# VHH binders against NAD-dependent protein deacetylase sir-2.4 (sir-2.4): the designs that were tried, part 2

Target 1, 292 residues: NAD-dependent protein deacetylase sir-2.4 (sir-2.4), of Caenorhabditis elegans (q95q89)
Amino acid sequence: MTSVYESLLSDYPDKGVIGKPEIRDTETEIIEKLRTLYNHFVQAKQTGKPIFVLIGAGVSTGSKLPDFRGKQGVWTLQAEGKHAEGVDFQVARPGVSHKSILALHKAGYIKTIITQNVDGLDRKVGIPVEDLIEVHGNLFLEVCQSCFSEYVREEIVMSVGLCPTGRNCEGNKRTGRSCRGKLRDATLDWDTEISLNHLDRIRKAWKQTSHLLCIGTSLEIIPMGSLPLDAKSKGIKTTTINYQETAHEKIVETAIHADVKLILYSLCNALGVNVDLGDDLPDEVPIPLKIS
Short names: E, the ipSAE of ESMFold2; O, the ipSAE of OpenDDE; V2, 0.75 times the mean of E and O plus 0.25 times the DockQ between their complexes.

## First folded at step 1 (VHH)

Design a3 (framework vhh_7zox_3)
Fold by ESMFold2-Fast, scan of step 1:
Structure a3 (fold): chain B 292 residues (1-292), chain A 123 residues (1-123)
Amino acid sequence: as target 1 above (292 residues)
Amino acid sequence: DVQLVESGGGLVQPGGSLRLSCVASGFTVSSNYMGWVRQAPGKGLEWVSDIYSGGSTGYADSVKGRFAISRDNAKNTLYLQMNRLKPEDTAVYYCARDLSYRKYFGSGAYDYAGQGTQVTVSS
C-alpha cells in the first residue's frame, strides 16, 4: 500500500513536472556515457575525493515501489484520478541498485549519500548512518524530541511533519541516562524545514568531493533538485541517471537515459567491485566496458 | 585564509545611487556562487541578489530593475550597483559566498560573509 505515504502528506500543488516521456539511450550512447562516469569514479578513488550521490525514487523501483513522476508514478496517477500499484513499504526490500551503491561505498568510490526516499531502504541495505543523509526522513523512524535517540520500527510511523506519535522515550540510548521525552516521526511534510544537521553535512561533503551523481531523480523539488546548480557553481561536474529528462538536463556533463540497475551494476562490474546480491539475480547482463 | 571586505556604503537621498564593492581574498569570485544579503534595523537577513559562477543572476522582487550585480575577475571583486534608492533599502549590506544556504534556511542564509557596509537612505 504505497499510497499510505502520499495520504499522510499535506495537499501541496507544486509537485514539479510530472509524466514526462521516457528517453532510452542506445547501447552505443550508454557505453560512451558510462565510460565517462567510470573515469570519474577512477579519478575519485585516485584523488581521495569520492563521488557525492543523490538518490531519488527511481532507485527503489527495483524494490517494486512506484516512483513519483514517471508514467506510472504516484503524482502522475493521482493527477489522473488513479492510484499507483506496488508492494507496501513494510514488504519492500533493498534491490540490485541499493546493493550496488553499498558496494561502491564499501570500496571507497562513494562517501556521502543523500536519499530523498522515505522508504528506509538505503539504511536497510547497510549504508552507514554517518554517511547517509535521509533528507526527507524515514517512515520507519521515530526520534526523541529531547535527547534525539532514534527508534527504528518494523512498521511505518503513521504521521509526517515531525509530529508527536504518542509514544515516550525509554531512555537516552547514547548515555544510558533516563529520558521521558516525547517521540516524533522523522519524515518531512512539504512545509517542514530540512534539519540543520543535514544541511551542515551536505556543506562539508561539497569540500571533499570530485563529482555529483544523481540517480533516479527528476530534480524537480528544491532544495535537493538544485544540487547540480550548486555543483556547477563549485566547478564540480554532474552525471544523472534517469529515464525522464531532469530539470537540469542542459547543464549536467552527462545525462544517462537508461535503467538505474543496469548502469550501477555495469559500473560495479567495470570497476571490479563485487556486489553481494544475496537472493537477487540481475535481469540483464552487465554492459561490458572495453577500458583499454 | 578566506576574507570578504565590503565598501561603498553611505548616506544617500531617496532616488540616489550607490555602488557597493566586495574584495575577495583566499578564493576566486568567478568560480563561486556569490551574492548580496542585507539586514535592516530590527529585522532579519534578507537576500538581495546573486550570481552563479557561470554568470546567471537573480534579484529579489523588491530590488528588481533597480539593482545590478556584477564582478571583475581581474580584481577578484563583486559589485552591487544600486539605483533609485528608497528609504526601505536602508540596511547593512553583506557580500556573501555560497548562497546555497539561502535555499535551505531562507532569504538571508550564506556560508561566508564579510563585515558589511552600512547604507542609509534618508531625506
Scores: ipSAE 0.000, ipTM 0.152, lowest interface PAE 15.4, mean pLDDT 81

Design a4 (framework vhh_7zox_3)
Fold by ESMFold2-Fast, scan of step 1:
Structure a4 (fold): chain B 292 residues (1-292), chain A 124 residues (1-124)
Amino acid sequence: as target 1 above (292 residues)
Amino acid sequence: DVQLVESGGGLVQPGGSLRLSCVASGFTFSSYAMGWVRQAPGKGLEWVSDISSGGSTGYADSVKGRFAISRDNAKNTLYLQMNRLKPEDTAVYYCATGGSEYTKVYPSGWFDYAGQGTQVTVSS
């Protein structure tokens, strides 16, 4: 159940700005902004400096999961004494947005992807783990505390905060050597430290990128919410895609207020990138916009 | 050109005091929550303290009553007054920023766009 994750987190009242009104760009505004984003993608591939991507909960709304700070978001409704509607995490499947991001990655336009989402969908869609930073963890993962072997589960792990789950390691999956370490959950609580490995990978990604793309995130929680500030300090421009005004719209080059899957699918179509939509797509397939 | 430049670290004996400074540029400093995070040798990042754009403050239990965070919006500068320092306070201290004027710094997180921070060593 979607409410399970919220119940596992520690009580932390300061969840960032919630419930901002939605902004909807006109078709003319979307086409112009999408043209700017398209040009960054073309340049990224030509220069060998791929797009650096930050994903938030808005990418998974097409998978029938609620976001956190939107009008119908988890924290927004919690502040009103209500519960967000959605499917169980176990039922959720990658949507058009996830599949479009994967296609752009496979085509060489995108390299490093940071996801703030704990739903596991970015991993499930097939983004290579060497290019995926699950910065807040993954509800379906247990990790050995000793050898760091990962165990992907069919059901969510019922704890957060890197706590022991009561299971033991079955052996070091990387080396094949014996290991008797305790397994822990992989999902951060509010007071859990972000891994140094993830922070190091983010620092290295900045040296290899020409553009930051923030998708479906309000940018309200740092350190990830501060990525546009880091980009600006490095002379790297940022595009955001979000219905709500983000924390950093005034410093970004382009802020697109539109449906995430529409923008991503239209971008793939314009770049000539094929998106494998499969047969079990829960989302409506958007009609791509022309950016000629 | 967004920059955060930390200073004020050094070597002190247990029970001593230091004042850290962070000079911010390239953004509207007064509109953002600011904070301090630290990393001890061989350990992860620990949130130390934050201050909202409106001046409300938070502190980790480990430093509460000993450290005081403050800001000078006219100088675009964040401060951390550290009193009654302990060997356990030995770490590199990093300045961090939050999103909007109402967002607190995420207590567990930081990334290093401002440089290497400022080293605090508490040793006899």
Scores: ipSAE 0.000, ipTM 0.255, lowest interface PAE 14.2, mean pLDDT 81

Design a5 (framework vhh_7zox_3)
Fold by ESMFold2-Fast, scan of step 1:
Structure a5 (fold): chain B 292 residues (1-292), chain A 121 residues (1-121)
Amino acid sequence: as target 1 above (292 residues)
Amino acid sequence: DVQLVESGGGLVQPGGSLRLSCVASGFTFSRYAMGWVRQAPGKGLEWVSDIYSGGSTGYADSVKGRFAISRDNAKNTLYLQMNRLKPEDTAVYYCARVGSYSTKWYSFDYAGQGTQVTVSS
């Protein structure tokens, strides 16, 4: 349940702005804004400079997980003395949004993806770890403190803050060597520092980037919430997709206030990119908008 | 302005049939899951059936095998074919739109005014 993750976090009062009203663009407004985004994707393909993507909790709402700062978000409802509803993290599966992002990555339109989500769904859908930055960690990962081997678990690791889990490293399975290291969780608490490796990968991604796309995030938490400012300093334009007004909406080129899965699936359709939907429920698969 | 207008209710004898219709306006009908809920005299709302935008259907155990939900996206119309009606099917039937961002998958965000179905001799 999402309430498990919030219960593991330290008491931290500054969660950013929560509960902003939802804005819903008309179909005509969506189509116009989506054409602008489509043109950036076409340009990315033509120039060989892929789209840089930042993912927030709004990408996982199609997987029956609540977001954090939306009208029905975890922090918003907590401030009202209520609890967010959703499925267990262990039951959640990648949805249309994750599958659309994967398809765009496989087609070469997207390269580096930063996810702020701890649900592990971006990894589970199949985004290569070399191109995926789980900047706040992953609830299903344990990491050896000595050799840095990762252990992907079927169940949530019940701690955050890079704390020992009580398990010991099993050694490098490839070499069979004993490692006496202790395992820790991989999920950041409010005061945990982002890894230097992740920060270096983000810095390097800007050199190959034509456009920044921020999906399902309010941009309220630093440093990731400041990526549109970083983009502007480098002459790179930003598109946001979020029902709520983001922290940097006034400086972005295009702010789309619409269903994340609708926009991503419509974009894939317009680009001729096939999305492997498997057994997704029909109501989770939007009818794509015509933008050409 | 979202509007859902039901019709087709009436008085019918046990074992009879009725076809309910619901005309939708004010939104892109084809993109929403739609459903039927009912309220029997002196009781709460009961979910009856739903149909996803892609055509997949669900039914309450009390109506499985007797009721059939369908939609015509070209006409923005939802239907409920009710067969082998029983006295316990007596209720006001409401057409309802499924909310796109409810974490409760069957939370309805809009409903019509309802149409009365009475099953008696």
Scores: ipSAE 0.000, ipTM 0.103, lowest interface PAE 20.0, mean pLDDT 81

Design a6 (framework vhh_7zox_3)
Fold by ESMFold2-Fast, scan of step 1:
Structure a6 (fold): chain B 292 residues (1-292), chain A 123 residues (1-123)
Amino acid sequence: as target 1 above (292 residues)
Amino acid sequence: DVQLVESGGGLVQPGGSLRLSCVASGFTFSSYWMGWVRQAPGKGLEWVSDIYSGGSTGYADSVKGRFAISRDNAKNTLYLQMNRLKPEDTAVYYCAAGPYYGSRKFTSEYDYAGQGTQVTVSS
């Protein structure tokens, strides 16, 4: 059932570049690049201009969900006539990467987070909704078309494209009258426009940030894949973390080709940020930066 | 190399119509927030209209109901249909491109602008 989301989407042939080879930076290369990223995080906190984050599907691979364009990604396998392995969205839980991002947010290093993922894991891990932009929506979310009240469900909403779900709003207007609005899914289809509210929040985030960090995204899907171009126009440098070459490696300051959870967990360790892993065991030992 | 090339300006009498075009090259047109801004003689820049990558449009109060913005992503072309023109619409009209999340103001949210096309509404 991992491919339920794929089955709800309209037919759209142009899914961007898929199946690029993985690049694996050496430990020496990782340490050098991670020091550069570490310096941006330190500077962000010192200047009060936190890191602006874009999340893609590679952040959720540690939660046993497939990515879209990697070697075992949903679109890559679909092009080969195959289906991706993974767990149901309803049983997926936040992993080390999500927990590391939350810890960096709590510590004041990160503020605004855009997630392209519809799995709801960034919200589930506890990132505050005022700082989280679920730009492609959330499969567990229904929204009232009249009052815009959000309803978080335990099961996925079985439609995309902002379509009516058949449920009614349970809220009251500010006047105390029943809303009577119809609920819609919150998940975008290929041709669904991004909310003007989300676009405004992104615009405001640019004015308060020192650095863009793109995590686990190939940057193939517009408009979010174009954020590094927007950063460059504003004099803001970008770091990417992805095994595959992204669409914009030629213009970014630092491209780290390594496991997302390794880099994020190592960064937390270097910054002295505690990550609450609960019962999760980290797959990797943090890379020491020897900053002292 | 980024280029925005405007055309379709000219002299028109009050109540007349003009259609402006802007041909874009050197960037992924379909991902960009596109707009029209104008500058009347001796005045500052005024936002006229914009259109998001997905097609949502906005209009300045001064032009609502008279102007219509549209785009053709296959042709990398932005249009402004201008109807019931007034002398107050006399200005140089600039095609502008910015990130899809840009504001409805010209300011820092628009990354690129063309060289402009002159619209003169006069008898």
Scores: ipSAE 0.000, ipTM 0.275, lowest interface PAE 11.2, mean pLDDT 82

Design a7 (framework vhh_7zox_3)
Fold by ESMFold2-Fast, scan of step 1:
Structure a7 (fold): chain B 292 residues (1-292), chain A 127 residues (1-127)
Amino acid sequence: as target 1 above (292 residues)
Amino acid sequence: DVQLVESGGGLVQPGGSLRLSCVASGFTFSSYAMGWVRQAPGKGLEWVSDITSGGSTGYADSVKGRFAISRDNAKNTLYLQMNRLKPEDTAVYYCAKDSGTPYLKFTGPSSYAMDVAGQGTQVTVSS
């Protein structure tokens, strides 16, 4: 099957709320909400407190990968005895959404990006690793358990839970010193602890941000799903972009129920930010947001 | 069919102490993170404290150093020891069960991912 990730995870029955109905905002509602988000982006750059971003599986649906909790999501279909359809993880490529996020980062609007996705696409699109927190890991990543050198592979690593892969380290990449430590996968299982380094980076990001933007995530998995409520405790407002109602929608400032790539591409257009699409064409035209 | 029964509230003077209890049933208590949330008169729910299945604890800044959360898995009971109580602690206190997946090790408030199922116990701090 195209999505092997779910078969590698431990058997865990409670995967959060699945299969919620999709909500679709009208064009008028989208324009009003997008104008509010645009104002936060302008303020973030002007004040030197960039947007803090949380990414979920909805960002990668444009790359022909299924999400987890949507109507055709992996967990939703699994509960029905079915399997989600999509491309092989190894042939998936960054889409308009990933490229738009990269463009906003390059332009200085976004700094720290947390991705819950294990598909590696946020790294592949070119987001700098110093600003990217792959909080659930990356299926294409092996890590030396002795020197912590990272190995980005062309094929997925066929294990999760920080387990040995059978490969050996080829040398400490930081020091150049010989190392023959064992390599492990970098992808979390359900009860694998989040890296203390990642937690520290998240804590530091809160001190440097003016706004939280949650993109393509149902917010059903803690602790990352609780970030909007951490934001509220710090006086920081949150915007969500998701077709399904999120777990914390009632406490966020703005909930946009629309296609992720449409909103991100429209935002780039409104900000005058050029998105390098290469040979890709956007599936939708940007919504015109008339600005002075 | 989750049942949470809070007790131990009452009227106490500033500087006093109370110990809240919550008896849980209808789920495997030892497998879930548990917490306390409170609602002061005319205000929304506020996270107070949590404890993971592994015993890791978190506290709101407003109660840190004064409150202590603990659990007794053999008795399916959650506790909140409240010391040096202030008028600002006046609220209905609710026992809460983690509503999501098992809590990954991360320090921070997660009470908003928790289900409040009981009637609560009233704590009043007044002269």
Scores: ipSAE 0.000, ipTM 0.144, lowest interface PAE 14.0, mean pLDDT 80

Design a8 (framework vhh_7zox_3; at its last look DockQ between E and O 0.01; V2 from the best seeds 0.00; counts 0 for: pae E 16.3 > 2, placed apart)
Fold by ESMFold2-Fast, scan of step 1:
Structure a8 (fold): chain B 292 residues (1-292), chain A 121 residues (1-121)
Amino acid sequence: as target 1 above (292 residues)
Amino acid sequence: DVQLVESGGGLVQPGGSLRLSCVASGFTFSDYYMGWVRQAPGKGLEWVSDIYSGGSTGYADSVKGRFAISRDNAKNTLYLQMNRLKPEDTAVYYCARSPGLYKGYSEFDYAGQGTQVTVSS
């Protein structure tokens, strides 16, 4: 079954570079690169300057959602006259990658998390909203146009572009005061501006950051794809985790070409961080690599 | 090799208008915030305006309502429309490239040679 999200987006020709070949690092290469990342995590906690995280669609592939620019990605297959298959957004659940990121956040290694994903899984796993920037929105959210109260829905909101949904505000959730505002979707279309509040939060996060970690993103869509350039200008080093070469791989310190959940779960294991796996089956949980 | 070439400066009377242009080469223009910074005689650099490919713009309070930044990604060209010019706007204007994400972000990693704007009678 295909996602409805791509059908809600306006027609836009520039989707970034798609269909790059997958690179698969050897176990030896992964262990060496993961030791470098591990050292950044240790330093981040020691210095009180946590890791800044950017999440892309590759974090949610473990939740049986397709990515956009990978070999079997939505835009890649569309360019070939094919359609990507995956589970419905409504039935997707946070996976090992989401749970590992949450565990690293709870342990104080990670603070600000930007997600480019509209699947709502980063919020659903329990990342606190004060530390989560859903920069492209969330298909399960409606927002009051007047008071900005958020409404989390059980089903996806069937519009994008910050358009009215036809529902009305039930009152300001922060103040408890009455509100007559109209609700809008919370998901950006290609031509929708990123929230000024989100941009300000990103700017402020750089002041408290020791390292940028880009997970499961091709870095093809700007402005978020340009975060490694911003990091470099501030003397902050970047690690990427992605099977495909990213748009800025030549300027990053470490590019790990491996399964996202393997790297994140192995990192948690090495740091002594417990991951609450809930109902995840043993065959869905990666065997952690030894990086000591 | 990054190159930014400014043009369109000149002498104008107070209340007049000028349009600055900047032709960029050596990088993927559409991937960057682009902006204008200026330096008045005997003063430091002042951020004027920036623009992202998605249309997000920022302006210094001193120029809001008078200046309009725009870009043509197909021509790798940045513009600054300067209206209702004041003597205080007299400066060398530099086209600048920024990797920054914040609307109003004034930290630039490359700038051109500049173009002189003089507002006087």
Scores: ipSAE 0.005, ipTM 0.307, lowest interface PAE 10.2, mean pLDDT 83
Fold by ESMFold2, look of step 2:
Structure a8 (fold): chain B 292 residues (1-292), chain A 121 residues (1-121)
Amino acid sequence: as target 1 above (292 residues)
Amino acid sequence: DVQLVESGGGLVQPGGSLRLSCVASGFTFSDYYMGWVRQAPGKGLEWVSDIYSGGSTGYADSVKGRFAISRDNAKNTLYLQMNRLKPEDTAVYYCARSPGLYKGYSEFDYAGQGTQVTVSS
């Protein structure tokens, strides 16, 4: 169910800015901004300093999952006394945006990818977990408290906040005996801190980064919403792709207000990166924009 | 060069108490969740307890109410007070650093060489 994830979260009245109008750049503006982003991707490949990526819920709207703060988003509709429309998390499939991001990763332009999404689609599309930081967790994971084995489930784990699920580990200890550890969910509640391991991986990623790309996020939720400020302090420029104005419009180099999948797919096309779309797409393949 | 050195283990009768210590070096101790894991004879590692710099603690159900974790950030030292010890508490106890903490449970990246605790009548 679309509202299952919402029902698992604790009440948190400060959900950030919601319901901003969509901004739509003209085609001329999009092409100019995309050229700037394209140049960052070319330079990343030439210098060996990859693009650092932050993903928000806007990457998954093509998979028929609602975002939170857009016009049809969960928090926006909740404030209006309505329910978001969408496919439940259990049947959602990676869309054109996820597959474009994977293609850019495989081609060596992107290395570290932070996702704020808990939908599991970044793993499902095939992004290696070594390069993926699921900073708010994953609704399909259980983690053994004793041996830390991860269990990827076909159905949503029905708790959040790193709480016991009631299941036991099925694995073996290093000694060969059954582990029998208790499993916990792997998804943060509002008051749950981001893990120090994730923070260490983010710190390491900054050292190798030429550009920050924030995709489908309003940048309202701290601490990840502050990444553009961190980039600025390091002399690293930022591009955003989001229909709504983000929290950092005034400090980023380029704010692209257009459809996320159009921009990502057009970027892949301009770079000569083949996107393996497969046969099981939840969304339409855009006609890529031509940039010079 | 992370180093964790446990001490304070020994032989104790059921119902007795022990206090374990762990001196840490090579990292900023106050920035990390610290914890204790144990390995009973013939078994794998079991999470026992953890503590954050801000004082939030977690305990395995098997030790809750009997064990008390604490830390002294000024001395880079982690402690485990173990009371009302039972034979099933017999294990090698490892001090562990946990950069990835899930509420009440921990992922660890470094552990010491361990200290033996034996509870036997």
Scores: ipSAE 0.000, ipTM 0.129, lowest interface PAE 16.3, mean pLDDT 81
Fold by OpenDDE, look of step 2:
Structure a8 (fold): chain B 292 residues (1-292), chain A 121 residues (1-121)
Amino acid sequence: as target 1 above (292 residues)
Amino acid sequence: DVQLVESGGGLVQPGGSLRLSCVASGFTFSDYYMGWVRQAPGKGLEWVSDIYSGGSTGYADSVKGRFAISRDNAKNTLYLQMNRLKPEDTAVYYCARSPGLYKGYSEFDYAGQGTQVTVSS
């Protein structure tokens, strides 16, 4: 099944390095690395400087959505004349990873979350929008061009590039009058720039950050891919969680090559953070690793 | 100041080999992606190859299987081994720094002065 998202995007010949081999750490290695990450979270709570999080497609694989550059990724398989398998975006549900991130946020360890995903699952799981930066947009959102009201739709908005959708805003102005503004889609195309508002929010987040955590992303696409460089320049250490080697593997403090949900859920467990898993999980709950 | 200095270019017969080098200074070399671009006479800049800080590599289809990019972070040096050279490989080759991919393609923010590669019988 061709991803609807893929079909909406403009054609670009180069989509980064695809098909990198997966690396898997041993359990011993994972536990050691997780201890290091655990300490950063403890320090974050003690100092009142939260963890800054960047999310990629690897977080949503548990939701049965394919990643882009992995072995079974959308771009990887496309290059081979194949199609990635996965569920429709419309029926995708937050998984253990999303719920773990939410739990850590609620517990005060994480504040600002940047997501490169357009699947809307970060918002859907319940991450507050004031702390969520959807830098590549959201397939399920329309935005008013006049009052900037956001509309979450049940179905994918069938356009990208911040184009008008033909629908009107139903919001009211402060004066009580109807806005009647025009709505646009909220997903970036390849040639669409990241919003200045998002960049400003990112800049502000750096001021009170103790650690950068990059989850399920190859870190190849800038500007978000360069966050580890920014962190380094500011004296902030970085942890990555990804099966594949990331673009900045050598500059990060810790590179964890393991299942995202295992690491996040284990971290929650170690910190004594309860994860509300609900009753409609798309993936299996891992057995948390013991780090002590 | 960022500096990139290329060397190793020259005249070679078709089927021959050259090895280009690029010495970087003025920045932390190991933190950045590096690559090669080329400009043939009368043509625009063409991406040739890039290598990430972790060692992952990319190649243009036109050079895939013939060229090999590598780096020595301890020496702040980028290399391009060019084998089985063709007349169509004739160009000025530039060493270039990249902070990463932009919109799915390599974006370069600095380049050297270039080194001439000529493939002719």
Scores: ipSAE 0.139, ipTM 0.569, lowest interface PAE 1.7, mean pLDDT 91
ESMFold2 (binder alone), look of step 2: mean pLDDT 84; pTM 0.854

